# VH-VL binders against o27280: the designs that were tried, part 125

Target 1, 266 residues: o27280
Amino acid sequence: MDSMNVPEVLEIKRIVEESESVKTFIFSWDFRREVRPGQFVMVWDFRDEKPMSVSLIDPVRSEIGISIRRVGEFTDRVHGLSEGDLLGIRGPYGRGFELMGRDILLVGGGIGMAPLAALADEATARGMRVDALVAARTADELLFLDRLEAAGVNISTCTDDGSCGFKGFAHERLLTLEENHDMAAVCGPEPMMFQVMRILDERDVPAQLSLERYMKCAVGICGQCCLDDTGFRVCAEGPVFWSQELSRVREFGRYRRDPAGRRVPW
Short names: E, the ipSAE of ESMFold2; O, the ipSAE of OpenDDE; V2, 0.75 times the mean of E and O plus 0.25 times the DockQ between their complexes.

## First folded at step 5 (VH-VL)

Design sa2 (framework fv_bamlanivimab; at its last look DockQ between E and O 0.48; V2 from the best seeds 0.00; counts 0 for: pae E 7.2 > 2)
Fold by ESMFold2, look of step 5:
Structure sa2 (fold): chain C 266 residues (1-266), chain A 119 residues (1-119), chain B 107 residues (1-107)
Amino acid sequence: as target 1 above (266 residues)
Amino acid sequence: QVQLVQSGAEVKKPGSSVKVSCKASGGTFSSYAISWVRQAPGQGLEWMGRIIPIFGKANYAQKFQGRVTITADKSTSTAYMELSSLRSEDTAVYYCARDSQYEGWFDPWGQGTAVTVSS
Amino acid sequence: DIQMTQSPSSLSASVGDRVTITCRASQSISSYLSWYQQKPGKAPKLLIYAASSLQSGVPSRFSGSGSGTDFTLTITSLQPEDFATYYCQQSYDTPRTFGQGTKVEIK
């Protein structure tokens, strides 16, 4: 329905504190508006709108969860809200993950684990074997570990500083893991995703990666979320892309754009 | 798989404090929440609060706010509950339990720690 | 706080009987409801979560139903090991609260 282009004002039903800097906000949701893992919503605090990943999809309770990391003025305001307070939500938008085979590898960095947590729930519900490599700078930033364990996911961790699990980057840990997966799903900092994609491609593991770009309209009209070379709109053709789609993109893994559209190194 | 083993029974005087330990084995300690629930003799179950060790923040039932402190030591996979300003009505068995993060059910439970407060 | 009221507070039953225990929440709690069994001197044991989902290792004679404010635990053929006290617990809101318990005794 066309209602996905207009924010709906929803009451915050529950707040789950995932870490010191990450909260999941849970809303009632009418699932006639279907939501798939990997899709995103635009969260409106009545001043500004920002894209946020859907991290919980619960049709039985008619709920969705949106995980938000506190990083600036907008997210500080949202983190200051309480249960019963209001937010505007429009969406969902974008192309979600597609599951295939019986064995899936998830590779998530930081808040990138949010859409992968939703995917893990769907994968385990389908009877798939799910392995997750959860990466962060420090142990305190590893997300969703309890939830993933409770869902039956086999977890490997890595931290840049070695405070939990393997000391190093996600792609370095990936090199030391045994491979037996039919597919992979990857979400996190773009430099991490680029390195992980290269390894998975060399190993002939089909991979889907979720990208983050500046967004304004979220429906592909304004062009602010376009990738160079391909004309792909992250909000419309993505945010989830197959690795073969991204292999043709010159900017992937090499630079990002600030809100003014300027190229900035990762 | 996950197992929770609590410290032994204690006898305390009114006005003192008690600190009960809950050591976890199996699973990743920092990846699940630990709740504390008490049961007075012949009474039902009463939730006191919880901690998520990786987050390091505890939440408390309002009734216990200011008297209870829940902490975790990731290096020893142990959660602690300290109740201060003890009164005779704090006589109870104190349980720790793994708290499912989104659903809020408790499984498994520790074996319980009997705390007796008498003058 | 969300108050949870169980009925009955106690009951007497024979092996083989069908037992029904009800739990009412003071407001809607959706399906955020769990049932526990507790035997004397032991910790509670999770039976049912999400109102109707049977915990692994729990016999199929146990079942849960309900949503909103009214919930039911049913034991379809009572066994000797089922004589215990049963608690419902809501997890919709903080603080987590339990019903007062239902003691199931030998008739």
Scores: ipSAE 0.027, ipTM 0.586, lowest interface PAE 7.2, mean pLDDT 85
Fold by OpenDDE, look of step 5:
Structure sa2 (fold): chain C 266 residues (1-266), chain A 119 residues (1-119), chain B 107 residues (1-107)
Amino acid sequence: as target 1 above (266 residues)
Amino acid sequence: QVQLVQSGAEVKKPGSSVKVSCKASGGTFSSYAISWVRQAPGQGLEWMGRIIPIFGKANYAQKFQGRVTITADKSTSTAYMELSSLRSEDTAVYYCARDSQYEGWFDPWGQGTAVTVSS
Amino acid sequence: DIQMTQSPSSLSASVGDRVTITCRASQSISSYLSWYQQKPGKAPKLLIYAASSLQSGVPSRFSGSGSGTDFTLTITSLQPEDFATYYCQQSYDTPRTFGQGTKVEIK
C-alpha cells in the first residue's frame, strides 16, 4: 500500500493526439499493480499534481494510457511534453466500473469517454456486446471513435451542433434509442450524466456513473472531494458510483466544490 | 462506414508536381490520421507519410523529405498529397488510408490513384 | 528503419491447403504488426492487426500469431478467393514499413 502512494517516475512512451485539446500519454506499466477501468491516477509534473483517468489498459503490451484535456496551467505544461519526457504517476485509486451481463451501454461526453474507452476494451475482450453513445459539442471533439470501432463497439454519435450524428445532447439521443441493455456506464459533464441517469432509471437499466471532482490527496483524507449530505469521497468511494448511490447525493447534477471548497453551480 | 475516395489518374512529365486528393466520408475526419502509401508496378507497398488533420501536423518518410507535402482540409474532409520533382521512379499507384494512431493499422484504403511519369 | 522480411516470396497451393506465411522484423516490434491482402488492381485489405486480432468481416480461416520479431499468418483452408498477395506491416515505429509481400498462387 505504501508503494502505491509513491509516485513512480515514468517515461512517456507514446503520445496520441485525440483532439485539439486532448492527448493520451502512454506509459509502460507493471501490471503486478492492477488497474481497472474507471480508476484514476495522480499525475505529477514535478510542480503540481492532478487526478487523471486511465483510458488505456493493455496488459499484453504492459501499457497504460492517460488521457488529459488541456484546461489550465498544469495541463498546458503536460501537453507541452514529448515522447521520452518524464512524469510522476501514483495510483491507481478509486473504485472502477463493474461489468455485468452481456449487453452494455456506454454513454460518454467529451473527456468522459476516457474511462469508458478502457471499459469498452475490457467488455469487448470478455465477449460482451457494447453500444456506445459518444457525445461532444462538435465533431472535432468526439473522442476515441477509431479505437472503439476497432474494438467492435457499436457507435452512435451526437453533437450539439449536429456536425456529426444526432444533433442534440446525449440524453436526447438516448431517448430515441429503445434497445435494452443489461447495464450502462456513464461519464461526462455532470448535467449530462444527471439526465442520462434519470432515463436509465426509468428504463430499469442498472447504471454506473463516474464523477469528476477536485481531488487533492486521492486517499480519502483531505475531504476536498466529499459529496454533500452523504459524505462520499469521490476518490475513495468513487469515482464510479451506482445510480442508486447517486440518488442519495443531493449535490449530484446541481453543483460542485471548487479548489477553495466553494459551491459552484453547474 | 468510413470511405475514402481519391482523385483520378494523373500523367505527368519529369520535374513536374502532382497533387492527389483523398476525401473521407461516413465518419469524423478529424478523429483519424491519414497515411499515404504508394506501390510501383509489380512492387511492394511503401509508406510515404501521414497527417493528423485536426492539427495539420504531418510526418514524412525520410526518402521523401523535402519533396512531399501532405495537407488536410477539415472543412471538406479531404487530405492531399503533393509530390514534386517527379521522376520516372515515381510512377506508381498512390493510396490514402485511415491510420490508427493506437495500433497503426491502415483501414480503410482509398481506391488508389495511378500516377504515371513519362517524358 | 525497421526492416520487415517475409517468407516465402511466393508459394503455390491448392484449394483446401493450409498456408503459412512468415514475417520477421529486424528488431522487436512487440505486437504492432498487421497483415494485408491485396488482389490485382485493388487496394490492400486489412486482415489482422495487433499480430493476432482478426479484423471485422474477415473469415476465421485467417489467423495471426507471434510477438517480438517473428510473426506468422495462417490460412487453415485455402479458398479460391484467397489467391492474392499478402503483406505484413509494422507499426511500432515510423516510418511504417511493409514486408516485400508473398504471392499465393494456384498450384
Scores: ipSAE 0.544, ipTM 0.841, lowest interface PAE 1.3, mean pLDDT 94
ESMFold2 (binder alone), look of step 5: mean pLDDT 92; pTM 0.947

Design sa3 (framework fv_bamlanivimab; at its last look DockQ between E and O 0.01; V2 from the best seeds 0.00; counts 0 for: pae E 15.9 > 2, placed apart)
Fold by OpenDDE, look of step 5:
Structure sa3 (fold): chain C 266 residues (1-266), chain A 119 residues (1-119), chain B 107 residues (1-107)
Amino acid sequence: as target 1 above (266 residues)
Amino acid sequence: QVQLVQSGAEVKKPGSSVKVSCKASGGTFSRYAISWVRQAPGQGLEWMGRIIPIFGKANYAQKFQGRVTITADKSTSTAYMELSSLRSEDTAVYYCARDSQYEGWFDPWGQGTAVTVSS
Amino acid sequence: DIQMTQSPSSLSASVGDRVTITCRASQSISSYLSWYQQKPGKAPKLLIYAASSLQSGVPSRFSGSGSGTDFTLTITSLQPEDFATYYCQQSYSTPLTFGQGTKVEIK
């Protein structure tokens, strides 16, 4: 058994309330186990296990952060936890983001900003110029703004209701931005990502997108996160994909598989 | 049927330590969390902490951090609670209880261990 | 910490009476609420878990209801063996906390 696949019981060091529905749980981390933005871990509350993106990577403090949105029973339980409580963590898994060039564009929606926040930290630390388009339904759902600002990220916001920034969707805001970047990283609702990807492709901007799928094993065995036609496993070949790779994935932006394996439209 | 049997009553001096044991029988000890709850005379119930024996990991209420240590011996299916720097206010009945699935409710309970701290 | 407040602290009732005990959490605890019965000199006994789930072996006259911040334990017809102290307990967040208790005494 690969030590990576054995859950480690870790104490929650601190909890950051990002929004009404999102909390970041901070853990001590042994950085002998490398973790990259865009990778995920399996979080185990001793009852169930779910994949979660790493949103904070701090080698100075020897900490990682996992941002979790409250959306169901599992996350409800986790959100009820306090500092000092225990969780099982195994990983990291998957392919993370690659940084290229000098200027990077981040486009995130909702909880999708979690992995992008980690990427922003790395990019800025490397001296890259980072522009971030942060999207949410409402102003109070915009994530990591203070953190991004502190990191030196140029932030543009958009909200569905216009409560903050551009009124509209991320792809609509993106259309109003004419600046070219060397690379883009995208994470959020798949319909958003689909539209953003199209725009970026038209602009010849290399893009990486992080997909969300139901993942059970995280090791590419169970196949529950397989993408139709290609056979890509989100947990193994992803969750970060290049736009060129996703262009081959028919289901992208159209539908996903639910826990029972049924096709569910977006 | 799972049963929890605790060690006998203790009388301790202030500043000393007490270690209470809780032996589980009738089930798989390692799969359950064991919590410790105390009750001062005529008072309510107070959660102290819990341990997950299979992992040997424990967490504590902040009030007792640094003064309480919860351990478990899987080979004997026994959990232990050690409380140091005892004070008169620590006089209470101490209970162990099973938290079967880390859900935070308790069943069954040990019979309780009376700990009296007096000069 | 989440504070649990029970009401009333004590009540007197007769056999056959309907008894209702309330428990209020200082913040939402969803359905992570349990009820216990404790008799003098004995350990608490679990009656209800997850706000409304009856523990195995517990008489059906006991029931729990509520979600969020307000919860209720109901005994439909009080029996002689039901005179005891009852506690609510939240399991939503650590530290796990109990209500102060409700003593049900014979009238």
Scores: ipSAE 0.019, ipTM 0.551, lowest interface PAE 5.9, mean pLDDT 92
Fold by ESMFold2, look of step 5:
Structure sa3 (fold): chain C 266 residues (1-266), chain A 119 residues (1-119), chain B 107 residues (1-107)
Amino acid sequence: as target 1 above (266 residues)
Amino acid sequence: QVQLVQSGAEVKKPGSSVKVSCKASGGTFSRYAISWVRQAPGQGLEWMGRIIPIFGKANYAQKFQGRVTITADKSTSTAYMELSSLRSEDTAVYYCARDSQYEGWFDPWGQGTAVTVSS
Amino acid sequence: DIQMTQSPSSLSASVGDRVTITCRASQSISSYLSWYQQKPGKAPKLLIYAASSLQSGVPSRFSGSGSGTDFTLTITSLQPEDFATYYCQQSYSTPLTFGQGTKVEIK
């Protein structure tokens, strides 16, 4: 427990089942602790602590939502919780998305749509035109479609198996979308983000991409979330980076690191 | 297609400064890094530094740190390289180039600006 | 700083010859290597990027190979217009550095 911030223990107010594998946990939140789309929190289940993206930021109801995909022991335990159960929350941490211009493209793969859903709410509230490309392996894994539609977002979908929308990968669908955006925000599997970044670079669209790395401290002192070649710490200087910042990161899209810091292929 | 056009040749005295411009056309200026590379007569190529216009940040080869300033003006799509405290050894052709940054190759190059430092 | 060592410093060859130029990095640079051609009085021209990818508009007689520390530029069937100086350049880390150049002289 050597973190500069101690988790605040909060009751789960509401649970939304987003898909078979994804739940959104909603908490009352005091917005004196400001939260921005793209920032993350550390979620503590009293045994382990993992970074999770904020997917709902609702100052009017004094609520935040945190979307969690069931992928292992920690997330299995959290998915087993009910309304009224407790979780520890530290944060928020990191650099959030910056909005610019009047037309934004969101490109999200799987759970990567979570922070983009929060961004979409802010962008539409500012009067921006929002196009979202929502990608998944199958139709059942497409996230937040109803919420995005209700916000006035223009949705395009793609699925690897073609069960909903374009059959193929997100970057392939992106080639068929209109090219007139002032910026893009991208979050999803790193191979997807790499391919999307290359297309957006060709189109001269400024892009911000949200990265995941192994995290322990969340406040920038342990170095576990560092990127090769730059020394950027995902928890402190990210998780959201401009594409130009990432163009100097030789690791991006090419390999990942295990919890011991060893380089491992994607 | 992107083109880079540099300012004309200059003759300078030792101890003075030179500022070379590099105007980009045919694409967005702010997204691509611009690198500066020089070539002394009869010599090879030497990277001096780069700027990333959207961030306004430049970095420099250690050899030139403290003498070179690289800037960008997004409104005119123009990068600048200023080299101070000139010596005769700074006589060279100075190139700007679009820097792919991610892979770090240079294409296109400007036509080059000859700078002669003599009394 | 990463040193790039080219070999040979110069060579003389006949039209039609196969020419190879090598470039060695002082440490592994993965595939972050490019090759340039420069003719007298002209700016360098990109030939090869990412060690082996041919730039658009470059004749297919040019090819690049290698990874890690050892890289090769090959010109199959040398042509009169290939008289030039060739440079390798690493982009693995800053400062970006070039080899000293290889002058190819046509007999």
Scores: ipSAE 0.000, ipTM 0.415, lowest interface PAE 15.9, mean pLDDT 85
ESMFold2 (binder alone), look of step 5: mean pLDDT 92; pTM 0.950

Design ta1 (framework fv_marstacimab; at its last look DockQ between E and O 0.89; V2 from the best seeds 0.00; counts 0 for: pae E 3.2 > 2)
Fold by OpenDDE, look of step 5:
Formats: sequence, C-alpha cells, structure tokens
Structure ta1 (fold): chain C 266 residues (1-266), chain A 118 residues (1-118), chain B 112 residues (1-112)
Amino acid sequence: as target 1 above (266 residues)
Amino acid sequence: EVQLLESGGGLVQPGGSLRLSCAASGFTFRNYAMSWVRQAPGKGLEWVSAISGSGGKTYYADSVKGRFTISRDNSKNTLYLQMNSLRAEDTAVYYCARTSWYGSFDYWGQGTMVTVSS
Amino acid sequence: QSVLTQPPSVSGAPGQRVTISCTGSSSNIGAGYDVHWYQQLPGTAPKLLIYGNTNRPSGVPDRFSGSKSGTSASLAITGLQAEDEADYYCQSYDSSLSGSKVFGGGTKLTVL
C-alpha cells in the first residue's frame, strides 16, 4: 500500500475558531507531499474517519489547515480537541481546482468556502483578480471574510435572513452581479451549486464545482461515492468537476447516496 | 492602466445615423460588460445601453430601444453604438464605461459629443 | 423624471459634514440591488466614488462613505473640502424597467 494511504499522526498546531460551528485545525505539513486547493484529506480521530477539505495551504510556514463544521458525532469529538492533541491525516486525495485566466469568480456557501479560501490564496498569490460571493444562512455563519479581504479578494456577501449583505440565496445575488470572469469555482450546498451552475452556463463562464458525497476509501475502490449514470467517483474523478461533466450527472442537485447507499433528497 | 477612448461624435440631422466607437485598453476586454451612458447639456446621467463581455446579451433603455444597437469586437477591443433615427433629445455627450463586477461603472472615457439638430 | 430621487443641491462649509440622499423603490434599491455613487467635477467625466453601497475604490478618501437602508441610500462627505464641489449621482439597477441601470437626477454640491 502506498504510504500516502496510511494516516500520518499529526499534532494539532493551532485551532482557529472561524464561527460558532466551524474550526480550522492547523498542522505542520511536509510539502514534499503536494496539496492543491479543492483536494481533500481523510481525518482520523482513531475511532472514525471523514473526508475534509483543505482550507489553508501555507508553504512558507509549512502548514495546512482543515476546516471542520460541527455536524455530528465525529465532528463533535474533533471539536473537543485542543492544541497539541493528535489526529490521523491521510492524503491529499481527489482532483483539485484548476486556475486559468486572470479573473476568477468564487461562489461559496457555508463550509463550502473552505476549499475556496485556499484557492483564493493561490489565485491572489499568482496575481489574479479574485471576486468572491460568500453565502451563509446568517451573518455569523459567513466564513473567512477577514482572511479573504486581507488577501485582496473582492467580497460580496449574502445571507438567507439578510443579516449581512444581500438578502437571499447565492444564485439570486449572482444575478445582480456582472460576468467579469474567465472562470468560476463553486462550493457549497448542492442545491446552491446547481442553481449557480445554471447561471454560469447561461453566461458562458467556465465553472468548476466541488461536490460532497459519502466517501469511505478515498481511493476510488469502494464505490460509495459513485455518481449515478456516469460512474464518476467523487473521490477519484472529483471532488472538483467541470460544469460540463456535472451536466451529465443526473443526481446532481437532486439527491445523494447515504452511508447505506439509499437515495436521499437534498 | 485602463483607458477608454470614445470617437465618432458629431453633428447630424434629425432622422440621421451615427456610429460611435470606444477603444479600450489596459484590461481583458472580453471579460467585462460595457455600457454607453449619455449626458445632455446641463442635464444628468442617463444609461443608454449595455452589452455583455461575450457580446451575447444586449440591453437598452426604453428611450433608445429599436433605434440604437450596441455591439463589440473583442478582437479589436472596441465597443460600438450604432445610432439610427436620431432625435433632438439624443443630443448629449456619450460616455463609454466599463462595468465592474458589482454593476458599477468603474472606468469612464472622456466622452464624445453628439448633436442632433436641423 | 429620474427613477432614483436626489436633492437637486446641497451645500456646506469647509470642514463640515454633508449628506446626499438617494431615494428609490422596491424595484431597485429596495429589491436588494447595489447603489453606486459617482462624482463629476465640472467639465469632466464622472468618476466612481462608491460601489456596492459602501466600498471605496482605490484613491477615494475615507471621508467619503456610503450607506443603504430600505429603499434609500446615502452618501456622506466629512471634512468637506473645496475640491469636493461637484455633481454627485447615485446609480442602481431596476428590475421593472427591463433590466435597466438607473441614475439619480444628480446633486450639485456647493462648498461655501
């Protein structure tokens, strides 16, 4: 077995509280192992293992960050950890985002901003113009605003309740903004991504979207993350897909498979 | 540096036609929607027309709809406004403006004067 | 008649604070569309002053600020200077006018 498939036990170097429900765990990282925005790692708390997006890539400090939202038993345990505690990390896995052109649009919802924040850092470091639409249910759930601003990202916010920025959903806000981009990267709730993709397609803006599915092996062998009609494995062919690829995926924006393999509507 | 330079303005009789041009430089022209905004002498600003970056979508104010046609040539970094059936009330300085992501006009040309008079 | 309503003129002494209002409706400012502000010095083309309700482009002093609430927006100028004498225009988008961008009628600011 490839050494990359064995979890490396790493010490939590720092914990950043992003919001009430989201924490970023920072680890020392050997960058001889390349990692790209949009890729994920498998996080092991010595009981269970879950895929998590990389939200910070810092070659200067030799660190990576993993942002985790508190949503269940596993994440509850992880959120109970402190600096100095240990986690198992294996990866990175999957296809990350590709950067093209000079002007890029980021559209993120909730924890979906995690991989986009990493992408924003890379894009701005390359001298690209980055516009980011950041969406959340409420103002207190908006993620990485200060970080993005510090990176030179132009930010537009929207919240379901109107507590910050545009009142409404990301796709609604997007309709009020201009199409001044070479490409777009999208990550968030799948219904959001579905609507955003439609708009971007209508605008002829090439788009990459990061999907979330139940993943078990992360190496494309178990089939748990297979997408209907295409056979795409989110962990292998994804999690980042081009809009043209997703247009072939019937289940996109409609349903997903639960751990038992049952169809669960969004 | 972003630059917009309008040309093609002049004197024309009512019912006549005129074609304005705007030469753009200093940015990726195809990525940006562009607009024409006019200002009658001593009056306020009036949005006239807009075109998407690709040129696939065009928009017009009701006051010019059916008479004016906006277009662009991305290979030449040039924006155009074909004005037909001109009226006295079309007399104005016509500005070429770049549209920002937010929908604002972040860069303006110096304008070209169009005078419609008998 | 402009879709967005501005006072025709405002005035202030150097160092004072002045505000310019921009009143819209449920189909533009009230619909959630951004308000932008422009400064037009005499004999010059307009310049973007505020975008996205509150943002200042590079080079615009922090004494200029924008706000938005309900169906209205406001431009505030603190520490008024002689060079601020100009026409100011608000701009937004109106969904009821076939997707038209709309300007206010403009406000002439006189520095006394």
Scores: ipSAE 0.581, ipTM 0.827, lowest interface PAE 0.9, mean pLDDT 94
Fold by ESMFold2, look of step 5:
Structure ta1 (fold): chain C 266 residues (1-266), chain A 118 residues (1-118), chain B 112 residues (1-112)
Amino acid sequence: as target 1 above (266 residues)
Amino acid sequence: EVQLLESGGGLVQPGGSLRLSCAASGFTFRNYAMSWVRQAPGKGLEWVSAISGSGGKTYYADSVKGRFTISRDNSKNTLYLQMNSLRAEDTAVYYCARTSWYGSFDYWGQGTMVTVSS
Amino acid sequence: QSVLTQPPSVSGAPGQRVTISCTGSSSNIGAGYDVHWYQQLPGTAPKLLIYGNTNRPSGVPDRFSGSKSGTSASLAITGLQAEDEADYYCQSYDSSLSGSKVFGGGTKLTVL
């Protein structure tokens, strides 16, 4: 937040416990600041600032929802907040998903279902047929199933431990499902997305994948979110990329960079 | 409503050829894998061949591989089965079937009869 | 190619419960591929009855249900009715057969 955009301080209107480790924080939002599925916001807890995907876009109730998985010090502090507490929000930033055709496949792993849940709402509102493959480590971590079902989404689940649906990884389940779609949208652990992308490429299904990288400015100035060998900035040219663009990216599915710029394996 | 309309069946001598057609309507044809499934008189169902929505991948049962060719024309919403080197054991009703995302055959045509007899 | 085994026939009286088994292997049902069930009334094309192991298409009565365990699947019919007299087929996918879809041999259900 140094010389960059400043966050707006907003009151937490409502908190939804999505799972033991995931909460959705709901805020009032003026939709003259448009938000598209696949865009992200920077969430500031007055000590640190992290990018988070928008999971709920509700212009009728003037609400936006941000789903946050508890994974470390920042998210532990945010999970300790109550309704009425304050958070800073700046954005939205990045490029959202583009919808095309009449039939869409969603493939989401863990918290990666958050932006896909928002996309599912938009796709169903446009009258598209939506099939979703929802993946997690265990049944208790499958996100947004009731919401997706209520929206008319056809759901297939997979869990690493087999406690719900197919036992195994998302790409393994995808191999057992048919190619019946105009496009796909994919978000989750990057190794999963790489394997899913390979299958979708072989099936000639146009795919958009949402990447996560370290961000500071969120507007493309600082270079912290750049992809190796291409110079693409995840916060500016992404976070949503077409699979054709990512097929040229050496680091995708192999490694990431930490805040110090070091290569770190997935 | 999804509809599948088969044609092209008939009587043929062993070693002969036939081409079956299946006209599809009521859905986005190019997005669905399609199959041919056959049923010999008094016998069970046997999957014969499948083709991906784009047409880029084809699959055949061992009993027909090398003799049958599945194809599709997505601009005409039509599925085809070219059957060559026909044998008596190919005598069956041939069904056109749509494959769902889950891998089931969720819609079937009425079937067209192929009889291979000398 | 049939690698799925079904009993050739089963029977029951009206109102009873019957089950039809479908036995596969580690290359099909045991590998996580779904099992689907079809009803074929005499002289008609097959009709999808159960898909994805347990799901019913719209219009299929809830007295039909499916289940899967290990390398086997079952179709259960409760409240048996005369119109249920038909042939029933299970279907799955077998990875060992170059990506083949496979049917069971079929089960003739007789309502006594």
Scores: ipSAE 0.356, ipTM 0.707, lowest interface PAE 3.2, mean pLDDT 88
ESMFold2 (binder alone), look of step 5: mean pLDDT 93; pTM 0.949

